# VHH binders against q93235: the designs that were tried, part 35

Target 1, 248 residues: q93235
Amino acid sequence: IFMKTLDPKVPRFYGKGTIIGVNPGVGYQPWLKERPDSTLIKYNLRDQKSYKAYLEQMKTYLTKYDSNATETRECGAGDSNDDLEKNPDALPCRFDLSVFDKGCSEKSDFGYKSGKPCVIISLNRLIGWRPTDYQENSVPEEVKDRYKAGSIAINCRGATNVDQEHIGKVTYMPSNGIDGRYYPYVFTKGYQQPIAMVKFDTIPRNKLVIVECRAYALNIEHDISSRLGMVYFEVMVEDKPVEEKKEL
Key: E = the ipSAE of ESMFold2; O = the ipSAE of OpenDDE; V2 = 0.75 times the mean of E and O plus 0.25 times the DockQ between their complexes.

## First folded at step 12 (VHH; framework vhh_5c3l_4)

Design r4 (at its last look DockQ between E and O 0.25; V2 from the best seeds 0.39)
Fold by ESMFold2, look of step 12:
Structure r4 (fold): chain B 248 residues (1-248), chain A 124 residues (1-124)
Amino acid sequence: as target 1 above (248 residues)
Amino acid sequence: QVQLQESGGGLVQPGGSLRLSCAASGFTFSDYAMHWVRQAPGKGLEVVSYISGSGGSTTYADSVKGRFTISRDNAKNTLYLQMNSLKPEDTAVYYCARDYSEDEFGETTYLDSRGPGTQVTVSS
């Protein structure tokens, strides 16, 4: 719902160089605009048309990352978008979709046809925001093995005890989560928001699984009651016979 | 297509005044609270002011209180910033922004600025 765009919204805080108390929200894809109040990802493994809309949504979302040599630049290790805030001629880093080639690309139908669906995890856009690193000894246990300074780690778990038993093996792409090299977000033509994907490798058939994914950086707060720093969605991968259509 | 076009900047002496305008189109202007934000050379963005969709509520950064006045004309789809008693520290590119927006993918942007901005330079 879009209630946050309505009057009488007021700014949370004003401050030099930042807006105090604003946490980037966490989003996911595929989210279908045709069912805007639903967070359910449900399809039948035996029926390709049941997941076609999710594939189309993923493809459409990812078109923002199409190569554009005039509006973006190649970035390697050690590069960042730090200059975007100061230099109007600086080009943003081009996001590298090849990190998803191990089962979360169009070639594999983003895992849907194999019953290992991929979900994009992203941060809502807050101008000028960038991740702040945890101290080595303060990295949360859930991401300690995968955390890399400069990145935003992602962890997904079942929302209830039952969901935790069912969620199974989860693969994070990249393993370190969302690459912080592509921050800060600033208004500039060609900016490519960094993302991560989560692949659900062993999700059970014919069971609804409620998933909670959290983003981890020192300056991302978590609050369960307001769902701060996290996102929820449901996954149901069915494996049921398809009823054949009778000839008329 | 959502469009925001800033204008009214220029070169002004310290103590002078300017009035910035932001022409909006492609959305229902009165549904959105709006901001003016600025970016001084080599610095990050600073939120200068806020106005609610109806115009009934306004807020200002401490650095501009008493000198700047935000207003809007919903019949003309235009946002304004009256800038008085200008100081060299006010030198920046000024942008108007929607307070909060959501795109077709459900992803949101806080301070959704889409215009080219308008340069304000305060110098002797």
Scores: ipSAE 0.518, ipTM 0.748, lowest interface PAE 1.5, mean pLDDT 84
Fold by OpenDDE, look of step 12:
Structure r4 (fold): chain B 248 residues (1-248), chain A 124 residues (1-124)
Amino acid sequence: as target 1 above (248 residues)
Amino acid sequence: QVQLQESGGGLVQPGGSLRLSCAASGFTFSDYAMHWVRQAPGKGLEVVSYISGSGGSTTYADSVKGRFTISRDNAKNTLYLQMNSLKPEDTAVYYCARDYSEDEFGETTYLDSRGPGTQVTVSS
């Protein structure tokens, strides 16, 4: 696998008989543009100012679902965006954000205030791409209990053994991961990016935890060296007295 | 509006050759890398070839390496795929697809637009 060149428009990874675009990348939010190189989510529970930027980023990100809602349709069970490939005038499925209401909504400050931060997981968009289901007997063990055909399962763990000891309980919303009904991606107005959220329920205080999140579908490959099918970020929830910056 | 239109597909015998073309409009063609992707019956989307905006960089899937050649004419807003030594397993609908865009959230779309495709059938 070849790494990204200096040209941002050049695919990041090549190899294993495929080109970038066969295997989707995994992304996360909140990612702060002002700190593009930072993969660290760090804030102090006692300092609202410290996590404000993350909240705003989450809000801004989720606002996009409201902005184009009129250009979507309601999709029930069994519905999908398959029609988009056949009918250019078809409306894409509206993403249901209510699935995040249990601790990962704006009302709960996305878990940041309570020290249970939520992180959005998404896949890069590949036109025409959709998840391929595992066979029942071929589901990876780490997601076997939560996997549902038609979805992309997400699993987050500590990157190292130490991190795994610290990461604590993780809740996935939905439990099955990213709902596949919103695939395939089609270049159409109103398309809404499907996402899942990961909630860190018992992450320790004042410790840095390196998190690895993987996406699971039969057609998603994992490669640590190239970070295919996975994303890394760090979480540090501090619980410290807020030092009054003496305004010199 | 971004428009892509593939052409040049058809029926060919194993070992034969085809040249696909993709006409692009509605955007500055040279600013975007392009891909050829294909979808065989019952299979997922496969990216088979990449070319940078300038044409200075190309890459290929292992399955087509040495047999396929991607090129572009930016003056004509056209992408090409020369396919030689075709095999039955190359049978698929072939699409040209525009490459990489990043939105304000850092989310990327590696293939954000494609044409209706052109059928390539390799059969004896």
Scores: ipSAE 0.369, ipTM 0.698, lowest interface PAE 1.0, mean pLDDT 88
ESMFold2 (binder alone), look of step 12: mean pLDDT 81; pTM 0.812

Design r5 (at its last look DockQ between E and O 0.58; V2 from the best seeds 0.60)
Fold by ESMFold2, look of step 12:
Formats: C-alpha cells, sequence, structure tokens
Structure r5 (fold): chain B 248 residues (1-248), chain A 124 residues (1-124)
C-alpha cells in the first residue's frame, strides 16, 4: 500500500484492510497556499508588512474553532470521542483555544512581533485512529519530561548540527502536546481537530533555521524518507533596516 | 455539499450475491478516490475496497479478495460493489465514502464523507 501520497485519486488502504494502525501525517501552519512548494517562514521584525500574511493565515486557520453549541460539547477529564462510536447523535469534544493565550494568540500576534513566532502542529484526520500509549519506561528521551499517557507529545529540533545550535528555547503548548480526548475522528459534522503550538523563544536573527518537529505516540512511526510522523519547515527571523522602494 | 446515497442492500443466503450502488453529488466525482467501508454489529469500521478516481487502480481487504469487485461509472457519478459468494461474516452496514481529501490548508482527511449506509444481512 502507498500510504504517503496526497493525490486524492489514489486509493488509501490501511493495515489489514482497516484504517486502524495507519500513521497520521503531520502538518504545520502558517503554510501559505500562494507559495505551495515552500515551507519557509521568513519575515523582518522591523517590517510589520513582512509578517501580516502569516498572521492572517493563523487567524483564518483558527476560525474553525469558533464554537457552535449545537455541534460540539464541552469535555472534561476522562471524556473522549468514544461516545461517538456507540451513539451517532453524540457531539464531539470542543477544542479550547485558551491554552494558547500566553503568547500564541491573536492578542500577541502569535509571537511574530516579538521575534518568538508560534507554529501550529497538527495531525491529518484519520478515521478511527487514536493514540496508543508508550509502555512503561519506553517513552522516547526527547519527550520524557513532558509526556502524559493519553496524549501525543510534540518535539522540535534543528535538522542539522548548525540548526540544533541555533534553534534555541522552544515552548510547547500544551506542554504535554495534543490531548487524546479529541480522538477518534469519526464521521461527524462538528468534529474539531486538536492542535498544538510551538513557540520559538530564542531563535536567532538573520539566520535560516531548519526545524524538524515530530509527533510521539506508540502507534506513530518515524521515517525520514517518507516523513512519517514528522514535518519540516524553515524559519528566518530577520532584523534589518527596511529598504525604501525606488521608482524607475 | 457532498451527498452520497447507498442502495442495493438486503437479505441474502450464504453463497448469494448482491450489487451495491452509491449515487454521488455535490463534488467532482472523478477527482476522488472512493471506498466501500462496512461496520459489523458491535465492531468498528473496516475498509472493504477502494478505487482510484479514474477507476484504473483498485484494492481489497484480504477478507473479500476474489469475491467482491469495486467499480465506478464517472459519467453517471456512481460507485458500485459487486458482492459474490457472500458469507455470514459479511453481514454489516455498508457505506460508500470519499477516500482522501485535502483542505485549503493542505491538510488531508482519510475517509472524510459517507452516506447513510445500506444494510447487508447474510443468513440462512
Amino acid sequence: as target 1 above (248 residues)
Amino acid sequence: QVQLQESGGGLVQPGGSLRLSCAASGFTFSDYAMSWVRQAPGKGLEVVSAISGSGGSTTYADSVKGRFTISRDNAKNTLYLQMNSLKPEDTAVYYCARDTSEDEFGETTYLDSRGPGTQVTVSS
């Protein structure tokens, strides 16, 4: 089965004839559809116009979480979308954006103005899939301090030795990653895809940093060649004088 | 708005045959791979078969290979599943579904839409 293609004309056939056991794809925002072949996030701190498109993309992406009380429900500890498998009239869990209020919300321009840009990390929707926990003492070292059973942890690193030196401090929101209560995805109109954000607190100025972020659950495999379980993007935060345009 | 409507289910003896149909509207049918999925009593969803947008590529679950045939008629916006040599284990609600779609943010959904389903019951 060629599970990694995005061509909607090519069939997907998962596992032993079931959708359970397939690795979800990992994505990021802001991704600008006007530059579809680019994974570069580049802007100049001294030029607000240079990052406005990223702010608008983040804002537009997040509008899907504007709640409608008839389509979602509030979920607390111990809740999940499991009810949807038994009761098709049950409502999916509402995703609460307030977890991003401390530095990765519209109020803070998602960190872009301060040179601490936030990037959304998301998993593609795969019907029936849910995270499985690492067994005792098998949690990967990269996420051991932040891992919580029932969640999907996120870790970002520099792609090369130079990038690892430059990526600096990364804040994960939530620190445990994506809570499992929003799984499984089933056929439901009001489903709200869960996300996490990563904030690059000390990324250097005027240097390109190649970032690799990975999602961690026992049933997410990582493969560099197919980019299973991971996503790459580049960040360049410039701090340069703004050049005036000259008329010809 | 995506609309999918299955038909052709019913009660059949073991060893019998049924042909399921799915009428599609609200999207460009030939641009999408399509799947048949089933849900047996008390079980989760199982992907039974899938077919590419052109119809040139097909796949089948091991449990139905050689017995089921998926096909599509893009001029009629219709998906089919020919089910032969039916077994009691094939008893389920059968759904047609869009296999994979991509949204405006470049994110994909596997099995993003389905119809209300049609019941297939295989018993003597």
Scores: ipSAE 0.565, ipTM 0.774, lowest interface PAE 1.4, mean pLDDT 85
Fold by OpenDDE, look of step 12:
Structure r5 (fold): chain B 248 residues (1-248), chain A 124 residues (1-124)
Amino acid sequence: as target 1 above (248 residues)
Amino acid sequence: QVQLQESGGGLVQPGGSLRLSCAASGFTFSDYAMSWVRQAPGKGLEVVSAISGSGGSTTYADSVKGRFTISRDNAKNTLYLQMNSLKPEDTAVYYCARDTSEDEFGETTYLDSRGPGTQVTVSS
């Protein structure tokens, strides 16, 4: 889900002289549309049924990369989607999902079973938009150690001081965040949305943690009131005996 | 299928005027904000103007503010761009674009669809 600040029927402000003068929204998965508390990721470690829906949502989301893979090309470190703006017949870069194999892949149940849930972080698609790099000396402190030029760094923290105390160790996949080589978004069916995953390695049990994830690039503005450049969700990993619902 | 088709482009002298039209089909036109974008030779795509679904709200790039006017007729499924006081720097291919859409995952795409474009050339 992307946190929307505006009605889709209302145009966003497009900045002066910019390709797209709008700040990208940040979204996350798994988001269960059928749940009213859709921003809450809550499950019981002892109850597979409790996190099944999240797994399915993650699987379904990632299936889109397979579905249009034939309309993509393999891209190495030196490749990017930049040429797509000049050549509409070029194929977009295939997104490499293997970067999530260390605990955030389907084979690991995206970390849910082990109590280290992974969350997908993405930016909304803005045609022609690409991240602008920080200068070396201007990288925000919170992402300085992980930041790589050409990428969008992600940083997640507790929304409050209490949450920050509880959130524990967080791993980012890849560490540098969203790989920028997949930008800009282009008008092609084969375009694959670049994403990153956040793994909560030591999130406490039986506690609700409000998480704030921010995306970092020079041209990404952060504003809490409008939730620009950030997304909020809640995580609660329960560890409780599964009460046999007496089938009344 | 979303379809957009621009028309009205052409060659005009500096200071001249053009009116672009965009015919939309394949979606509920009034449910979507619409935009005009342009691409000049050697330059990237630039958003020129946008209008809300109802037409009650508009926005403009600074470069065209005061000169261009975006409007729409929802009954005709048509988007318009009145371009006055045209300048050589306005020379570009102009595209009509659907402003925003949301997919089944709740992910938003801005300018997710556009037409083939219409050439606007401002030259003496």
Scores: ipSAE 0.639, ipTM 0.859, lowest interface PAE 0.6, mean pLDDT 91
ESMFold2 (binder alone), look of step 12: mean pLDDT 86; pTM 0.869

Design r6 (at its last look DockQ between E and O 0.39; V2 from the best seeds 0.00; counts 0 for: pae E 2.1 > 2, unsure alone 64.9 < 65)
Fold by ESMFold2, look of step 12:
Structure r6 (fold): chain B 248 residues (1-248), chain A 124 residues (1-124)
Amino acid sequence: as target 1 above (248 residues)
Amino acid sequence: QVQLQESGGGLVQPGGSLRLSCAASGFTFSDYAMSWVRQAPGKGLEVVSYISGSGGSTTYADSVKGRFTISRDNAKNTLYLQMNSLKPEDTAVYYCARDYSWDEFGETTYLDSRGPGTQVTVSS
């Protein structure tokens, strides 16, 4: 369990590269390992080949959530992974992908075919970390309408004023963000990390949009220089005629 | 295939000393920062100390500063924790942990591997 106090007079674990007392970082998919230095998601809406690699990456990533009845358990409202730290026989909660069936599943090509691409948002795995709830009157304005106690809200915005003008409507799945019942992360066989997805419903064509997504819980601090609590990527949905390629 | 095995725990009286060892295999030990993590009875996990891959940078929880010393021998693939001036509140299972890894999707796990732990009991 993390130190429970923000008061600077109490003991803290110090130093970069250390865990517990360091806020989780935020990751995204699709990230193509064939282009590891790129955070750009770029495709032409009229050219299925241009987004096929993103679909394959999303599908491959999600196969890790295949259920195993002997290594995970079904968790409903009020259930959590709290016992995992103390009980070697406890099974971790099974993550249910059906929450993404409204436009961010393989059935809909994860929104790429319709020009409404979905992006997976995840937190780096910190042993023993769990979200701490905001008090009702202290929820940040950008997530206030979607926040639910026990969850980690996600908000994506344009990184600059120009990007914010262009980012358009964003749909969050689940609306409350990442479900906290799947925390804490522990060394347990079968553990399934929780995720959320964001769908860019009205992103403009032929414009580069730099996106900043942040994760929100009382014990997640945001640091732009180390990108703690946030992630950046670029989206460019082109809508250009497909020209026949000829060998040169 | 990461393997970590702690040893050196036991029963000591308050004010006593112990030295924990952790044998590492299945990865290039010197490339990874390492940590000692403990769990007291009925409590969550606490990161006690950290050491960089080279051994040049260390940090300690305030509760153990001045009493505990982390070290590593990269030639022997071994991590150590020297514990002096032990107190009853140091009673815990102590785990050796690899501090950081990333997977094929570029996602990271902090403290991504640990051993089964070694019990330290400080009691009179």
Scores: ipSAE 0.407, ipTM 0.691, lowest interface PAE 2.1, mean pLDDT 83
Fold by OpenDDE, look of step 12:
Structure r6 (fold): chain B 248 residues (1-248), chain A 124 residues (1-124)
Amino acid sequence: as target 1 above (248 residues)
Amino acid sequence: QVQLQESGGGLVQPGGSLRLSCAASGFTFSDYAMSWVRQAPGKGLEVVSYISGSGGSTTYADSVKGRFTISRDNAKNTLYLQMNSLKPEDTAVYYCARDYSWDEFGETTYLDSRGPGTQVTVSS
């Protein structure tokens, strides 16, 4: 989900200089519809019921890739959705979900059961938008080690110093972030939203951690005030005995 | 069903003016920001201008700033683009686009719907 502060009545393409330089918003999953105002991912490791809704949301979100797979084409290395701009009959690239198989797949309960929850990171879709690569010497330090040209690097950190101490090790899938081959977004049936996942490998128990995730490309600006190019959410993995609700 | 239909395009000399219109239907027009986008031959889509649902806020690409004016009449479900001081570089197919929508997952799509477009040609 993307920030609720987005008013459809207000144009969001406020960029410095050129309207083309519109910064994409960053969203995340799981987001529960029953809690639309909550950006908190909270569950108890000892209570499967507590994280069931998150699993279902993740499953539902990922099912969309299977549902329109027949309207896509296989894209290898070097392929992209560039052809979609020139040929309206071209099929969009099929997104490869196998990149999440190492701990962030349905088979692993997206890491929730093991206390290493995975979160989906995505950018809002901008027609014609694609990531612009950094020059080799201009890659931000935060993502320098993981950055790959043609991709959108993702970096998540604690929002505060305390959160940064608590967030622990974070794994990015894929390491380079969102694969750029699935850009640009175009008006075409079957377009599959490119995503990346972040896995919290060592997040503490029974502590609330405020997470800030930023997306990195040359044409993505970060603005804390407008939350452009970034998203905030909270994660709390509890490890507590399940209180038997006495059925009154 | 969301429907957008552009009109007003044509051939004009450099320095000339055109006024584009877009008729919208199938949604509450005033609830959505709207945009004009254009596609020149051999180029990708370029966002030209944005206007808020109420019309109180507008944004322009640097390339058209000071020359183009976006406006809307919500009572008529119509979007407008006044184009003055036209240049050959403005030659393109112009599209009216709905600026913003939410999907069932809470993800956002900008310019999620557009019309068939209207050709604008600036040539001496």
Scores: ipSAE 0.397, ipTM 0.707, lowest interface PAE 1.0, mean pLDDT 89
ESMFold2 (binder alone), look of step 12: mean pLDDT 79; pTM 0.803

Design r7 (at its last look DockQ between E and O 0.22; V2 from the best seeds 0.00; counts 0 for: pae E 2.04 > 2, placed apart)
Fold by OpenDDE, look of step 12:
Structure r7 (fold): chain B 248 residues (1-248), chain A 124 residues (1-124)
Amino acid sequence: as target 1 above (248 residues)
Amino acid sequence: QVQLQESGGGLVQPGGSLRLSCAASGFTFSDYYMSWVRQAPGKGLEVVSRISGSGGSTTYADSVKGRFTISRDNAKNTLYLQMNSLKPEDTAVYYCARDYSEDEFGETTYLDSRGPGTQVTVSS
């Protein structure tokens, strides 16, 4: 399959049914390494210590964009990382973190202090992968109002009916999801992971909410059993008095 | 720092055999999938074979199935590729690559690191 014309940066046997699949996984942050088996984001609004680790994780995650900024280029709305496939000397597009300034930035403690926690959503990196646009009339109903061609729409819901009743209002930053200008992923120095953030604006207090977030592009398949194209995590925002740890 | 170094390449006649090795360091070797990829002149990268961290799962490109065997020794942090019944079309630079890896930020990437490569030439 087009062996002679393949880009040296793209694996030949890449795609459905090949060694490397074509469906990206969905990840989220904050994920604490010290709790690798936990998908629970739990903290107490009244206890800063309880959400400190999450803040630090978010900060650390976002610091990487500053760290390699000099190895990127500014990209406008009409730009993309397409050039990376053709020009080995091309610089990847710099990711714009300012899109998160409305409640999901470090300045706002990523919403944790205010009880409106933000979660980063990302896709696993597949070399050469880029989102395929839906046709205008084929956009899934759950994202049709926010979908923009060239982007990967994100939609989060409660995993169960009960969770859906509790999850409340969710804001997506940007509204269209992950900006596609930062695709395709190319194995190159300086590549910055495109992300979106999900803000839980009205998540209840003292209730566990199981969240399912799905990514939407024509070439993203969803499978619950394998969790393809989706990610699950739990959110618990507590509002309780801080118990004085009796120093034993 | 992740380091990968291939060895074992060389010139071999058609039908011959080679065994490639890859020394890995700078990460917990057993936690990662590893792959062999190759690049022939004028062609793109080709994923040849992949092996899970434990070694319990292996996959091969159709072009090398039945001829190549991927294995690993986690105690030695070493990846291997046994290449039998070599063909001229197997001529390429072979790279050892860390595959489906999570970086320090939790991002997962296929083929996120590779060595400098070793030349394999199959010629009569």
Scores: ipSAE 0.081, ipTM 0.525, lowest interface PAE 1.9, mean pLDDT 88
Fold by ESMFold2, look of step 12:
Structure r7 (fold): chain B 248 residues (1-248), chain A 124 residues (1-124)
Amino acid sequence: as target 1 above (248 residues)
Amino acid sequence: QVQLQESGGGLVQPGGSLRLSCAASGFTFSDYYMSWVRQAPGKGLEVVSRISGSGGSTTYADSVKGRFTISRDNAKNTLYLQMNSLKPEDTAVYYCARDYSEDEFGETTYLDSRGPGTQVTVSS
């Protein structure tokens, strides 16, 4: 059970031109509600039971993208959700999970069985928010080679010097990050939130790695204290013999 | 399940007043910021006003500041919008919305639930 205690001091934004510092926060999956205070993803490669809960969380999260022809529409590269704000009858674009088929789908256990775990990266849902593009010469260096106008780029790095030595190769799916054509969020049944995944291809065994992921668009600020624009989680992929436990 | 039901809309002359109400159920009302959101014909959604769970903090869009007053009665699970000095530009469907929530995956949605809306028409 999650008790939401809304602090009256939390900044809230309303109306165009009155917004000060409204940025989406960044979330990740798998996050286990049984351990709500933990951001740790820890499992043993030799023990399938140790990562089963993460697989089930990923599968459950992704069920929202089941097809519904009456509440969504098929959208190609030239289509967008731009008319959703003005037209209550407009159908939102369907988000296609096939972009994750190269190692971040159920067929590959989302990378967990191979020690290359995938993590979903998503943005908090703000009514009417959509990404603003960087100008070509103002794209931050860490995403410059992957950035595409109309997208929200993702970059993950080790949080400390030691973590940066250990994080290894990270694959971004899609490479450009979260597709902005699915914005804005509105009061529409069937709305499908766009997401991205990151795969940790060469994360070391038996070492804790603290990961920082940031989302990049011109109108996303990064602030740790308000949890805007970034997220932290820890990954530990063990490769240890499974010990037989003595019964009580 | 979250349920929100607006009432109190109608036809009013310019300069007139209306009071909107929203009955809430299916969640702990006092834990959540609540908002009024409106949509004029052929236009996008505009957040008109927000109020904290305790009622101690309110914010307003510039277009309604000084004319509209948001309030809530947590004992009755009811949200209100007092609308004074109404203008033709205030003509819209007005929605009561839950401002902020976290789902079972820990993801946050702002304005995640709304009622069916109530029509406010300012003319004649």
Scores: ipSAE 0.400, ipTM 0.698, lowest interface PAE 2.0, mean pLDDT 83
ESMFold2 (binder alone), look of step 12: mean pLDDT 83; pTM 0.844

Design r8 (at its last look DockQ between E and O 0.67; V2 from the best seeds 0.00; counts 0 for: pae E 2.1 > 2, unsure alone 62.4 < 65)
Fold by ESMFold2, look of step 12:
Structure r8 (fold): chain B 248 residues (1-248), chain A 124 residues (1-124)
Amino acid sequence: as target 1 above (248 residues)
Amino acid sequence: QVQLQESGGGLVQPGGSLRLSCAASGFTFSDYAMSWVRQAPGKGLEVVSYIYGSGGSTTYADSVKGRFTISRDNAKNTLYLQMNSLKPEDTAVYYCARDYSEDEFGETTYLDSRGPGTQVTVSS
């Protein structure tokens, strides 16, 4: 299920000291525009053509992060976008895709060819929004071992108990989730939204797994009935012989 | 292709009024909610007000509620902000912005387009 506002004419802005305050939508890639009503990621390990569209979607999505020295700046561990709204000459931080090099890059076909598919997790872009930290004793149990102040932690689980038995080991890149240094969102054309990826290391073959991923910050609400703060998709990695048909 | 151009800013005394306008082109104006956003000197951005594409519902920041009125004329592709009882704290660059859009990846961007802004200065 992709996050989509039913009516773009309806404002959703409010927030901390401003009207900005919609609960950030959580989205995923690869989502194929050709099948907009489908959240299924399904392919056969033995058939490269069955996952080619997902690879193309991932590559196309990531081209927006190409280096642009005129519109962005390099940011180190002590840098952030905090000055961006107050300094008219400041450039937004450049998002570096190298964090994904360990199995979620183009070189590895984003994990698809090894049966360990990577999925991008993203949040919508909201002016003035930035993650608010949990206090040490209030970090949700499912992310406490990976949580770091200043970040938006990601956790993916099976949607039902059966799916949770099947989802297997999940690797989060970065482990702490989406880096908050790239917030807040600003009006500059060079702005680069930060993202995270999740890699499904041990997802079973030939079984449908319904996945629920949630984003965690104190100011991200979760609502099960409306699926706020979360996204659902299905993964089915097949390992079946490719069918050949003989000419009659 | 989206083009937004603000006008009507200027210098005004405390307690005075200004009316901002924003001319829009390059998109179906009535399909989009629109916002006014301001940036005071040395401060972050603040969304001041927004209005539905139909013009049927409006919302205001607490800092301007009761003093500012947002409106739109869909036949003229124009967004307005009537600012009354202006205070020195209202001094800012005011931007007209398209409130919401979705891209080809299904991801949303709030305020995906804005104009160059118009300066409002409230001082004696």
Scores: ipSAE 0.383, ipTM 0.707, lowest interface PAE 2.1, mean pLDDT 82
Fold by OpenDDE, look of step 12:
Structure r8 (fold): chain B 248 residues (1-248), chain A 124 residues (1-124)
Amino acid sequence: as target 1 above (248 residues)
Amino acid sequence: QVQLQESGGGLVQPGGSLRLSCAASGFTFSDYAMSWVRQAPGKGLEVVSYIYGSGGSTTYADSVKGRFTISRDNAKNTLYLQMNSLKPEDTAVYYCARDYSEDEFGETTYLDSRGPGTQVTVSS
C-alpha cells in the first residue's frame, strides 16, 4: 500500500529543481485488499488461520518476480538499470529474492509462524528516479551503520515512545536496504520492483505496536504530515488460546 | 486498454514554436493527472510538465518554465503542450503519459502509461 490517504488524482511531482525530484512514497506488504483501510497486521501465533491471508498476500506479491523473470537479465555487483534509459531494448535487472532466505522467505512462512513477522518495504515507482547517495559524512545517524552508497536504507522504529519500547530488535534484509542496482525505474516491460524486508525479531506478544518505517537517500525527504518518505503500519502478534468458533 | 498518441512534433528553428497534442483513450481521462515527458539523445526521461485532472493546476520543469504551457480538454480527451521559444536543448522525443496508477498490490506508479512519442527537433 502506498499513500492511500492521498488523492491519486493529484500529481506528486514536486520538489526543488526539476519536477522529477518528487519524493517517493513508501509502501509495505502484506496489505490485504479485503481490508483496504486497515494498516494493521494482526494475527495469533496459535491460529494458523489468522495469518493465512498475510502469507497468501506475500506469496502472491512475490510471484510477480517469477512471472516476468524471462524479461529480465542477471545483474551482478556493479550492474544497474542505467542502460534502460538509453536503450529501450535493454532488459531490466532481475531482482534477487534469495536475500530474504534468512527468515523472510516462503519457506519460513515469512516469519509469521515463528512470531517474527516480515514486512516488505518498497518505494513508489517514479520514472527516471534513482536514489542519490549521501556523502560519507552526511549519512543520517539512524542508518549510518547499515548504509551503503547506491542503496536506499530503511529504518523502522516505534511511532511513539511506547511503541519504540515495544518494537524490539529489527532486522533488515538486506541490511543496507533496497538495492539501488534496480534503479532507475524505466517504463519497460519486465521491470522488477526492488524491495527490502523488515523482520521483527522480538516484537512483544499481545501488544499493538505502531511502526514507522523511513527510507533514506539524499533525495528522499521525510514529511510526517504527508507521510512522504515513510510509512506507518501496526503489528500485533497475539499469543492466545484459539476460541472454538461453534459453527452454527 | 489505455492508449495515448502524441502528435504535433517536427523540425523548428530556435525561437520557434510547436504545439503538441495527445489523444487519450481507454480510461476516464478527467480522473487522471497527465504529464509530458521527453527523452533527449543519450539522456534519460525527463518530466517536462504535468497537469491535474481538472486542469486547474500545472507544474513545469525549471528548464521549460515560462516557455511551455500544458493544458487539457477533458471533453476531447486531449492533452496539449504549447512550446514557445524553443531551444536546441529541447530536442527530444516527447511523450504523453498518464501521471498516476495503482496496481493490485496498492503500489503506485507514476507515468505508467505513455504514447509512442513524437520527435521534436530544434535546429538552425
Scores: ipSAE 0.601, ipTM 0.815, lowest interface PAE 0.6, mean pLDDT 90
ESMFold2 (binder alone), look of step 12: mean pLDDT 78; pTM 0.794

